# VHH binders against Serine/threonine-protein phosphatase CPPED1 (CPPED1): the designs that were tried, part 30

Target 1, 314 residues: Serine/threonine-protein phosphatase CPPED1 (CPPED1), of Homo sapiens (Human) (q9brf8)
Amino acid sequence: MSAAEAGGVFHRARGRTLAAFPAEKESEWKGPFYFILGADPQFGLIKAWSTGDCDNGGDEWEQEIRLTEQAVQAINKLNPKPKFFVLCGDLIHAMPGKPWRTEQTEDLKRVLRAVDRAIPLVLVSGNHDIGNTPTAETVEEFCRTWGDDYFSFWVGGVLFLVLNSQFYENPSKCPSLKQAQDQWLDEQLSIARQRHCQHAIVFQHIPLFLESIDEDDDYYFNLSKSTRKKLADKFIHAGVKVVFSGHYHRNAGGTYQNLDMVVSSAIGCQLGRDPHGLRVVVVTAEKIVHRYYSLDELSEKGIEDDLMDLIKKK
Key: E = the ipSAE of ESMFold2; O = the ipSAE of OpenDDE; V2 = 0.75 times the mean of E and O plus 0.25 times the DockQ between their complexes.

## First folded at step 18 (VHH; framework vhh_7nfr_2)

Design r5 (from r1 with Y100H; at its last look DockQ between E and O 0.86; V2 from the best seeds 0.00; counts 0 for: pae E 2.3 > 2)
Fold by OpenDDE, look of step 18:
Structure r5 (fold): chain B 314 residues (1-314), chain A 119 residues (1-119)
Amino acid sequence: as target 1 above (314 residues)
Amino acid sequence: QVQLQESGGGLVQPGGSLRLSCAASGFEFDDHWMSWVRQAPGEGREWVSSISQKGEYKYYADSVKGRFTIARDNVKNTLYLLMDSLKSDDTAVYYCARLHYRGWKFDSWGQGTQVTVSS
């Protein structure tokens, strides 16, 4: 590992791919596997939220540290190991230029360094990571800190696409970056179609929708109807089966034609009744099965037998 | 319709104690963070305390830390604020408030209950 890599545990996504998953080795189906999905550790949100002032709060994040540590410990205990651990955005609460951003970032890095080295990290950008209105500068900062904001990788014949969903929400200050992702995405989806991948899965922070493709536009928690429809159609056309997201701090989801939208609740702050938790995603040749676990459940009991049996089946 | 109704306020001497209650109805109580906010005469609203859905997390303003205790009973759909060691500067109308993810703010308020701390 180059000295640069030792310091850069989080610079895994470069050149729009993950070095941990060489495409030449991972482009063919090899059998069932699973990965862990978390969302919104968002260091600082719980305190900020509690005060009713999220814009000016967020000066404490010990709870999120503990929660994320618990998540990491739970993940590390899993046997067999998950193929990877994906965090679907809003890594920290402090947006670009806001107080405590550096400290929150460093603490999250510290916590995530405890993830087993055999479990690659997949980091998705959220609006708190790059801003509600991202700029070239904020995107660059993210890329410098965490890796590419959009990229693809293969695992066992499954194509994974990580997208910067903030480009779909508000690209007004960086239209060229949005355009670049659009072009890239089209290319990736073309590859998915041409190579007849076993599955194609998308990770993005902002959900396409929470419950239905036809739901009303939410000011914050879903993409606009026009945007989500265009994306969904594009995904469906390319054979994408599932889109995973966070952002909502609640479990939600729905289906549109052959596309599943899965919104995972948060490791951090809960806005509803869901426990702090992680989603286990099992990928077989025929289907993708997922289940949300509380951190306690996952820590104490691990993955349930019915899901494990799917993984063990050749 | 979301309804919040505070009770338990009154006149107490410095050093005294009060227990405020807030009866909630018209929404899924255990799906929301709940808070107490107070407003003293001539002053703006001040956040006092918040409690998470299951009571796992409790937060307090510095001015009330160590003296006030927030609690909730999700079976009874009731929010509580136990106020000990009351001071004159605690005199205010105390409001029960619901935190809502839409808008990331307090979106519902009770009518408030008057707390007066005076010798």
Scores: ipSAE 0.913, ipTM 0.963, lowest interface PAE 0.5, mean pLDDT 95
Fold by ESMFold2, look of step 18:
Structure r5 (fold): chain B 314 residues (1-314), chain A 119 residues (1-119)
Amino acid sequence: as target 1 above (314 residues)
Amino acid sequence: QVQLQESGGGLVQPGGSLRLSCAASGFEFDDHWMSWVRQAPGEGREWVSSISQKGEYKYYADSVKGRFTIARDNVKNTLYLLMDSLKSDDTAVYYCARLHYRGWKFDSWGQGTQVTVSS
């Protein structure tokens, strides 16, 4: 079982759970509430991208430090406080074994320590965090650094599932680890089907799809057609309403039947026109409402009145 | 289709200045980072400078930092390189290039414009 860490923001998931949210305190509806989703701080990518050489780790990340500090400051100003802050993968740029990985990791830890202590961090693994072709060793390194790569937790009667989506992309060097997640996921989806929860929500780094379940494979940014269809059907059958992802460095998404796929743009390097930003996600008894904010908007203006009304509604 | 057309090269004395332009069409220009890359005679391509979608981030190779300035005009879909204090080592063909996420590298190039620094 995951053990609580004294006083810090790094409530590293252990035992496939998150001790910051003990199930006995969070299993019943206590909404409305909200949380903040960020993605892809990816310390090092901006420099690597600028030179057209993304394979060699990026030897500068001062811009990502500044942007992630801005994100933390924006979150710390929010009132009422969000229930948690989830980072939806690609925490740093350097893949396992690449130069600068240790330094990027230590700088991200330092920046994230400034998050208000009342706001737990939820950390999702991305392909840069565990490698495009993960191994037992790369997964173990992630888990030592950030906590479990997949786990679940409850907040206010809502079941949250965090998945290691790289096992769906390329499990070829860790098939037994994928099998363990598959078994665990079936157990969690069974809990969700039994309607012990108000809602069920998934976080995973790689989106199922970017616009439509029937779209062509992007070969990097979405899961393959067969894989995403199988996962989406399992999620829908279990009553999962929303999947939140990063990875695309752009806002995207769509709906398949009653499942929303929400792809959130980056704190770090932008591959399109979106501003650096965060997503506010409001959970009410009946629905999940979300909106992407630039870092500047959120810092200067806070959350818009319509979302605040939902947050304050009892 | 993607089109990049450089202009503004020429013969310049050491210490002189030039302004290169690159007209872009066939894609959403302000959706992409843009770069200048150069190739000296008998050498491989050397990255020179890059600029983000809105110009928020500008990066330069050490060999040109302090002497070259990258800029863009997203209304005119044009990329610029202002080159000051030119020296003989700057002699090269200068290419305008687009960074693209599918290869995570430069995926489109102009035909280049020659810059020659000599007496």
Scores: ipSAE 0.530, ipTM 0.818, lowest interface PAE 2.3, mean pLDDT 91
ESMFold2 (binder alone), look of step 18: mean pLDDT 87; pTM 0.890

Design r6 (from q3 with R102K T105R; at its last look DockQ between E and O 0.87; V2 from the best seeds 0.00; counts 0 for: pae E 2.3 > 2)
Fold by OpenDDE, look of step 18:
Structure r6 (fold): chain B 314 residues (1-314), chain A 119 residues (1-119)
Amino acid sequence: as target 1 above (314 residues)
Amino acid sequence: QVQLQESGGGLVQPGGSLRLSCAASGFEFDDHWMSWVRQAPGEGREWVSSISQKGEYKYYADSVKGRFTIARDNVKNTLYLLMDSLKSDDTAVYYCARLYYKGWRFDSWGQGTQVTVSS
């Protein structure tokens, strides 16, 4: 157990898998389930954004603490428990080497420790986590702090793939790491095809696209046309049905052939009209249904009956 | 076209109060953070205050904390700045600005309104 695991606080991904979900127990369909998806708690962004200086701001993050605490409390109240809680990147605002990174990290860890022990955390890396231009060092730091930056795990016959999407955005300082993920991904997708998984789902921080596969390159909020098309085709070929992401701090999404791109708004800073919130994702044998909830809604009312009914159906 | 129009500036004595308004048009006002920025003579632009889409979050520069209050009316597409206990060093042109997520910047500005605090 690495010194970092000594506190038993996080089931971190290691060896490109998540021990919380043993593959030998989770590779077969067992019935419908659901999980919670959050994105971009990004401690420090609200203040930084407010000043118009995101590069040098971010010295306050109490708001994000409260929001994330509310999220955790809401999640802990859910019955039945979600299978896991995934955070789709940008955990904190301070990029590698920036001020307050340590403090933000520790505060987020503190908040996340309150998540029910029966609810594994799945942590996705974003550009603020490993940098806009990741290096071997920044990736290593992330892995040391949060776990593997890309990995897979099984839940009830569904294959989940967590990807480091920053490798698709700017791998210029770590091309070998990007290549390694590429090879790994190909292997995982092959497994998905060969094992006839019930579903395959991808988590990554940067969306393939926001609305359409053919949309213009945003150069920040989506992957380039060439990159997203290549990935989408790979995913589709392997039977991946949905890609979840954050990064946009707005709800968005679209479809390409049989692939759904779902962009979830943020727990933290909102860039549009969306409330702070979480996405509930219900997985049945036949379909994947998801809905975005405000933190208030989820805290006060829980999951709506129509979604719960899907989970109860065996 | 994004348009921002400030009003409410004027001459006031130290300790006085002013209420600035900014009329917004040409975009979804309630979809954006809004800000006030000021520029004193011979100085650069200084961020004064920002307010989130629904007014849930309000932030102020240290220089104006406790004296200024930012508000918005999304029905009227109007941004406000209540300025109390005005000081001579508050003298500036005050601009209404939109925070735009694409580019992470103030991307739109009004023409500004002059605030002069003098005895």
Scores: ipSAE 0.919, ipTM 0.966, lowest interface PAE 0.5, mean pLDDT 95
Fold by ESMFold2, look of step 18:
Order: sequence, then structure tokens, then C-alpha cells
Structure r6 (fold): chain B 314 residues (1-314), chain A 119 residues (1-119)
Amino acid sequence: as target 1 above (314 residues)
Amino acid sequence: QVQLQESGGGLVQPGGSLRLSCAASGFEFDDHWMSWVRQAPGEGREWVSSISQKGEYKYYADSVKGRFTIARDNVKNTLYLLMDSLKSDDTAVYYCARLYYKGWRFDSWGQGTQVTVSS
């Protein structure tokens, strides 16, 4: 049964898995395939940023609506269809308890309902979705709205891990929840190592690093040096090849040993020169190839021929 | 070092027009949102207008919408504020400012240029 046949506009993760991709149907290599990665639609940030007051909810988000609608329209035009569309966190700008959060959430749900029903959504939690200092209550609110904050799923013999990276940034008000994720993650990484997956891929909102594993702490945009080295070493040992993140609102990344850290720029507010955009990620038996496209490029010209050749290679 | 230098202020009658300029140097101008912020006598700083890196987004405080126009020239690294239909309440020192993502706030300011609207 395909992800589309599982039904619904949103395939919210539950039970630490994603029903859109039942493991028994996806455990064998069925590539090549591709998926679309977006990050930081963050309804409300552009206005908040424009006034220099990002600590409040942001009282306008018409631009983010337009940009996210443009992203959805571009994705819906793609042929062949991507296997899924992942949003790598910061779905809305207003943190728990801030003004406009309900309205921003309702508008994002409305916009995302327009995604082609055959293209499952994968939703990653960001610091704005669960708070900089999450609590059991803020995590539960996220899970009610969007689905589990961490989970795994298989697509075509590839193991995907979705992590709540805020537990690595500040678990001070929810240490037991962090511990639960740590235990779950160790089990998933053991499975990845034992099964010799075609590939293993991580999605998390906060990048391990922006340029280099040994860079200084940016305290907001990267994980601390000790934490990121611990995670990176665990990922490498388990054969994880790439981590995809958002959060920085700029394209960035680098390589640590055989692990790529890919930081993707925003659908919403840009903090640098990058255009609003999406990342096309192509998975072949041998490698994972990705490219960032502006929303205009993707909508007008589609995916470039070299990537399409990889997608169509059987 | 970031350098921002405003010019173009002066004395104007109500209903008049004025064009402010801000010369920018010491950073990648087209990598940042830029803003105008003003400070009236005895008041705190009040945000006036902001413009995105390429000028695709422009935002204005309610008090100036329809009267002020923000613009930028990324070849000359210059920020502008065209002020039309000036009112006495627009009297202030006008600063250009850079928005910077570390700290999520205005991190650099010019010296300011005085705008005085009086009959």
C-alpha cells in the first residue's frame, strides 16, 4: 500500500514511525528516488525581522504564505513526483505562548493541505515550534499539531531518522524526554549498522555545524562542540551519510570524515543572499546528490537534466 | 568596521519633501536588510522602515505608510528614504541601521541626520 493510499493530507508521525511509509513495504532498495527538502517557512519572521523585534510573535506573515504557496505549487508540478516533501523545522515563528501562534499554525496547515496527496509530508520540529527551552507541554502541543517530534521511517531501503534537535540544545526543562530520544536513537543507529541499509539519512532542525566540525560554537545556529562531535561520531559509526538541517536561513555545511552536514536555506525569511528556495535530494544506490533551487527556478524550469538523469536511472 | 553615514536632513515646511541618504561601507551591503529608525526629542528610538537585501520587501511603520518610500542602490552601497507630505510629528533625528542575525537586532547605527518640520 503506497503512502498516498494511507490517506489524509497530513501523514503525521505516531508511535515513532510514519504510516505513510510502512517499513514492510519500504525495506528493500527501490531507487533511484528523490525528495524535496524545505526549511523555515516560519510564518511571522519576515515582519518581526524587519522591525528588529524577533522575540515576539510577528504580526504579519502574508509573505511567508505566498512563498510557501509558491513552494507547494512548484512541488506539485514535478514529474516524476518526489517521494516526499520534508520541512526541516521552524514551521511558524511564534514560539509557545507568544501572540499569533494559533493563527500562524492555522494558515500553515491551510497552505500545506494543497500539497499533492500522493506526496507525503515529513515534518521536523524546530526551536520555534517547541520553544528554545522545551517542556513536556510544548512537545505535546507540537505532537498534537504536527505528529511525533522524533521518529524513523524507511523509503526504498533507506533509513530516515527525524530528530528533535532542541533536546541537544537545551533539555533543561525536559531531561527525561531527552533521555528517551537518546535511548531510541542508539537503538535506531544499531539497526542501521546491523542491516547495512543502502543509506541512512538524518533530518534535524539545528545543524551539527555550519562549516566545520571544529568551528567555534555559534550557540544559536550550531550545536555545541562536545555535543556535535558526540552525535557526528555516533552517526558515522552507524553509517549515516548525511544530515540535513535548516535553522541558519542560509545555505551552509561541510564534511566531517564521511558525514556531510547540509544546511539548507529558507522558504521564508532569508538572513543572507540566498533566494527563497527548496533543495532537491536525489538518492541513487551509490550516492546522495542534492542541489538548492530558488522557488522561481524550480517553478519555471523544473529540475535540471543532470539530476533528472539520475532520477530516471534504473 | 561597519560605517553608516546619513545625510540629507534639514528644515522643511509641513507638506514638503526630503530625501535622506545613508552611505554604507565595511560590510557586504547587499547581504543585509537595512532600516531607518528615528528619535524625536525626549523620545525613544522608533522604527520607521526596512528594506530587504535586494529591495524585494519594503516595510513601513503605520505612521509613515503612503508618505515615505525606502530604497537602496546596491551598486553604490547607499540606502535612501524619500519623505513626502511631511508633518510636524516627523521631526526627529533619522538613523540608518543594519539588521544583523547574531542577536536578531539592529547592530550598527549611523550618526543620524536631523529632520525638522516647522512652519
Scores: ipSAE 0.639, ipTM 0.859, lowest interface PAE 1.7, mean pLDDT 91
ESMFold2 (binder alone), look of step 18: mean pLDDT 87; pTM 0.888
ESMFold2, look of step 19: ipSAE 0.501; ipTM 0.807
ESMFold2 (binder alone), look of step 19: mean pLDDT 87; pTM 0.889
OpenDDE, look of step 19: ipSAE 0.916; ipTM 0.965

## First folded at step 19 (VHH; framework vhh_7nfr_2)

Design b1 (from q3 with A61K; at its last read DockQ between E and O 0.92; V2 from the best seeds 0.85)
Fold by ESMFold2, last read:
Structure b1 (fold): chain B 314 residues (1-314), chain A 119 residues (1-119)
Amino acid sequence: as target 1 above (314 residues)
Amino acid sequence: QVQLQESGGGLVQPGGSLRLSCAASGFEFDDHWMSWVRQAPGEGREWVSSISQKGEYKYYKDSVKGRFTIARDNVKNTLYLLMDSLKSDDTAVYYCARLYYRGWTFDSWGQGTQVTVSS
């Protein structure tokens, strides 16, 4: 396919920013507003999971197509429109070098093209998208397909940071890329601290923690204790209020000092009893409130009145 | 303590039917996908069918599709496998198994129930 045909995800992040939200237009408070967060559509996981072989399965993903189409339809019905739709990693199931990766990617692009063009798409890289042990080559493939793996953008005076969290889990085959993100992140956090940001918010695929900063290392579903404390302390010092993540396929989270860790359950395969769903995130001048909705709930009833009242508050 | 107890196996003729049951206890049954896995003598374990937490999704190995039906009763915490049109190559011990997110595969098994299809 030509570059124009492959550009069906609207606005790809490039140059460590997102053109859908030019900084000169978005640097001042213009809320309240809201956005929709989804995670882990992970085309292929349900079938692989069903057979008990997630490393070699995943040759069917019609259920994830239907679920993600349902999510898109629910989002497209929302009025007023959300400011953007963020997918918080694990876009597809097949890791680099695994079978079906191209087909899963093509099908997800096709489904995402149906998102209302007035609703920009924000894509976060997950471990399945770049590999558990990323290399320069796997990161480059992701960037060609989906856009930058880390970047920032402004919406209504709020700074959003998108991180490639796999660099904090295993950078052993790409240490210079991790170093580049580290330097960039320190610069962005300095900006957040020094500018009059209404809020600062982080998206990353791997949660800092699932319940508590002091919890045991999970070795997959959270970052190691030393790593997560270092990141959390940097975020707190810079005034970051909340980190949103996926990866766990279950709702989870907690608070460390004045930083919230919010882990959102999956659009795709459910590993627990949560329904397939999306998280509504409302940003006011004073606070960030959020709630997880099942796809059916959101489609049938829309956003609950208490959140809608916050969205309409001027 | 996760406990899985299969029952309903037996000897049947080709073309016959059986209903396997698996009583589950010691965990939140409706929190997990459940599966049937079988093992013929001298063979490795072979996945047969799986069902999601609420029964929304049902998957079958191709060789049993259309002949076997997986079901669950979350009030009774019981998993079922309805087997029709049985063939001699369906002869195996059938295990009830739980899929678990830590490890991304089966973590718990029952003792199995023998199904023998013989004329």
Scores: ipSAE 0.723, ipTM 0.903, lowest interface PAE 1.3, mean pLDDT 92
Fold by OpenDDE, fold request of step 22:
Structure b1 (fold): chain B 314 residues (1-314), chain A 119 residues (1-119)
Amino acid sequence: as target 1 above (314 residues)
Amino acid sequence: QVQLQESGGGLVQPGGSLRLSCAASGFEFDDHWMSWVRQAPGEGREWVSSISQKGEYKYYKDSVKGRFTIARDNVKNTLYLLMDSLKSDDTAVYYCARLYYRGWTFDSWGQGTQVTVSS
């Protein structure tokens, strides 16, 4: 690995934006690009899960370190470099106030520092990061550690919105924070409409839905019907084409009208048949194409030619 | 309907060996983590071992490490527990259990098979 590929400092979102992408330089379409999406490294879950006691487990996370390191190495080898690497929440397993939280956090930071400096990190908050019922204190801790919990940034004429989806799940202990995000989101979506962005893309942790907007409430793996419908309609009205999430530790997704919901499986613990992996997302002027790769596939073969060809067509 | 059926238990002397089997049906076996749990007389149920969908990950209770081996055959929808160097403290009813993501714990188990280790 070249010296340029190791030892970087990840950028934190601040002021509800990401400085790695200056808006004045990134507001116009510049051609196709791609980014990498991971979800749920969740240091500590595999062992905890194996025992059937996720709430009190989490004392081992060597496997998650290995997996995340493999992911980082695979990403660093990609040519051309992805525009950014987004992690869609549940960074570690230990919730606020739980044992091993500090150690898990430090290990994840260490692993992520190995990401190439030219590849900005986009960090989304999950329920394990800020709690099932977030408070002002838990949100503040997250922001101090990883950056703003919700923010926007531009890349080549595409508007990216990072949302704290836990505010949609249970804002009972921080209603004012939810309200603030709601207002902010409305403003961002208005901007998307007014500026006629090439695309608008949303990142959040909890899926709107797993398969269908009309599916039953899972009360954990998806947002409630009323909430997801309201959000989906708002997104559609603003021209948002795709929402990416984690949380499910399985690949899933569906379409509602012109909105795609894409649920990516985990870097860490797998609950189903999916391999540990990452999603490659290619953005062209006309469309957004994505594909899930195992860590092994991505490490050994890189991105397949059909996707790379889309990026080369300027 | 999820069904799990344990077999292979019995009476053995200390230092002996047993092989437990669990026949699974009614669900996608290779889509789930599987576990063995046991319950000794007068005690609560305790976790013994777990195996991931393809056997990539295997975990054991400390007291059985080096003695027990968990395995699975996804073609046969069968879970196994090889128990070597058995001790009196291993005496229990052994249950095959499915780890289920909805609830984040064990949601199904069989009737169990009795393992008795005695001189």
Scores: ipSAE 0.936, ipTM 0.973, lowest interface PAE 0.4, mean pLDDT 95
ESMFold2, look of step 19: ipSAE 0.715; ipTM 0.896
ESMFold2 (binder alone), look of step 19: mean pLDDT 87; pTM 0.878
OpenDDE, look of step 19: ipSAE 0.915; ipTM 0.965
ESMFold2, look of step 20: ipSAE 0.716; ipTM 0.897
ESMFold2 (binder alone), look of step 20: mean pLDDT 87; pTM 0.878
OpenDDE, look of step 20: ipSAE 0.909; ipTM 0.962
ESMFold2, look of step 21: ipSAE 0.701; ipTM 0.892
ESMFold2 (binder alone), look of step 21: mean pLDDT 87; pTM 0.880
OpenDDE, look of step 21: ipSAE 0.906; ipTM 0.963
ESMFold2, fold request of step 22: ipSAE 0.670, 0.654, 0.666; ipTM 0.885, 0.878, 0.882
ESMFold2 (binder alone), fold request of step 22: mean pLDDT 86, 87, 86; pTM 0.873, 0.880, 0.878
OpenDDE, fold request of step 22: ipSAE 0.934, 0.934; ipTM 0.973, 0.972
ESMFold2, last read: ipSAE 0.710, 0.614; ipTM 0.895, 0.859
ESMFold2 (binder alone), last read: mean pLDDT 86, 87, 87; pTM 0.878, 0.879, 0.880
OpenDDE, last read: ipSAE 0.934, 0.935, 0.936; ipTM 0.973, 0.973, 0.973

Design b2 (from q3 with D62K; at its last look DockQ between E and O 0.76; V2 from the best seeds 0.00; counts 0 for: pae O 3.5 > 2)
Fold by ESMFold2, look of step 19:
Structure b2 (fold): chain B 314 residues (1-314), chain A 119 residues (1-119)
Amino acid sequence: as target 1 above (314 residues)
Amino acid sequence: QVQLQESGGGLVQPGGSLRLSCAASGFEFDDHWMSWVRQAPGEGREWVSSISQKGEYKYYAKSVKGRFTIARDNVKNTLYLLMDSLKSDDTAVYYCARLYYRGWTFDSWGQGTQVTVSS
């Protein structure tokens, strides 16, 4: 018997796709379905933040371990099971070359192994995972550890695109890698237009915007005006319905034309008053409906009846 | 405008106790982590302790852990530092500070309150 039997987490994305969802099985509508989005477990940030020195203070992450274990437990209790669990970047706090990065990575892997094997994990790179100014080497390190930094996959007739958004923020030390993603993205957006897929959805760590396409640059938390406008227009032209992001450690979002920008708050460190939490995302033939839950709410009460009704409709 | 005002400092004997207070105004207090930072004569500022928005996370510098307790009252918009078992090395001006996500560090400071530990 083959040792390569699939079904666990860490189906690493390779070849710009995810083997957990082979396209020949997932290209036609099979909804409704739902998935769970988390963001910014960021092992190490709470301690670093507490000292006022996020570059030097991240030598403890027991709280992020507990919170991420709580998230995994809440997900594992869900019935029916979600189609996948996406972590929308900043998996750990220590950037490439910083102390504690190996230990934070190994602890996160250990915690994520507890995810129900029927629930594939989708990993999105954040600025802490590849650096604020990525290089070929930092991207390669991420890919060795977690799988491809950008890729696509199908679930039930829906095209999902995972992007390395740091290439839009600062590609100065890896311009060839940015160009490769740009070319690949144009191809994927062309596929989205041609196939008339049920929906197309983007995951990227850095939001296009926090409230409005016309807002001022928030330096760290959104993409620049010119960059976000160009990207949003490409998405709209291709029929992309929604972009999901993390990075802000607060819930936020807005709409530009028929494109929704959804910014989800953190599993880990909270920079505002949101609770630690996860976002339930329900996909029906007609629409995409989502709601942020605290870890306590989700674990104790599960998914609210109105969303559950959408999940169970045929 | 953000305003932070410390009080409660004074002269104490080694082994004594003090309770510092910081009155906060001009911002949503329960939306932010808050910290105590101290500065001894002729030295730079030293982080002492921090507390999360609802008080669920509390962190202390090694030099004060086990002796100091940080707390907050979000109804009164007040930050506290209970200092027990004071030592001469604790002599400093103690500042209340707000952590802010832009810059990922302290963005606002109080005027400070003097704590002097002497035999």
Scores: ipSAE 0.705, ipTM 0.894, lowest interface PAE 1.3, mean pLDDT 91
Fold by OpenDDE, look of step 19:
Structure b2 (fold): chain B 314 residues (1-314), chain A 119 residues (1-119)
Amino acid sequence: as target 1 above (314 residues)
Amino acid sequence: QVQLQESGGGLVQPGGSLRLSCAASGFEFDDHWMSWVRQAPGEGREWVSSISQKGEYKYYAKSVKGRFTIARDNVKNTLYLLMDSLKSDDTAVYYCARLYYRGWTFDSWGQGTQVTVSS
């Protein structure tokens, strides 16, 4: 157990679940709640991007530190407290084996330690976390550092599934690990169906799609058409209503049948016109509502009344 | 077709000032980060400055920080570089470059404009 874990700062996933949410206490609906979703703090990308050298750049990440600190401060001020804070991958910029990975990791850990202890962290793996082509070694490193790369947990009758989406992108160097997740996922989705969970929600880094299930394959920002269709169908069949992701550094999304794909922009580097921000996700018995906030908005004004009213109505 | 055309270069004395312009066409200018890159004789390309779509974020190389100012006019589709307190070491061909998210690299370049700082 790491010092951070022992200190209760990081509720890392182990054994494919989160101890912070005991299933025996969280399997039944208890009322509306909300959580905070961030994506792509990605310490180092702003500098790397600005210089036009993503592969060799990223030797500065002070801005990302400030942004993430602001995010943490905003979250800590929220009342009532969110059930958890999820980061949808690309925690840092330096891929496995690249310079500054250790320093970036330590700085992010330092920043995240300031999150209120009553707010569990849910960490999703991105391609910068485990590599574009993950190996058993890179996955193991991630798991050692941040916890299980895929896992499930219950909150108030809602089943949350965290997936390693890199296994869907390029499993060529770790096909057995992909297979293991596939089997696990099938089991989890079966549970979702059998237990008639209030909701089932998926977190992964790479979006199924950005705008439409039928959109062209992007070599980087979405999963292949064949892969995303298979996953989407599987999710829909199991009753999954929403998939959240990052990776795009822009807000995007769409709907396929009754499945919503929600792509959240980044805490860190912005590729589009969106502000640095966080997404507030409100879960009621009937629906899931979400809204993207700039860090400034969230810090200064908090959550808007119309969303808060949804949480108060038990 | 993406086109970038630099102008404003010339000969200037040390301590002098220049204003470079880059006219952009053939793409949505305000959707892209833009950059200045320079190349001195016998040297490799050196990044100088970058600016985000709306100008919210500006970054500078350490060598030019405090002396150069990057700006853009999205109505005119023009990128600017204000260069103050010029030094001999600033002598180079200055290129306008477009950043593209795919590949995380510069994907388009101008022909460049010569800046010479000499007494």
Scores: ipSAE 0.026, ipTM 0.460, lowest interface PAE 3.5, mean pLDDT 91
ESMFold2 (binder alone), look of step 19: mean pLDDT 88; pTM 0.898

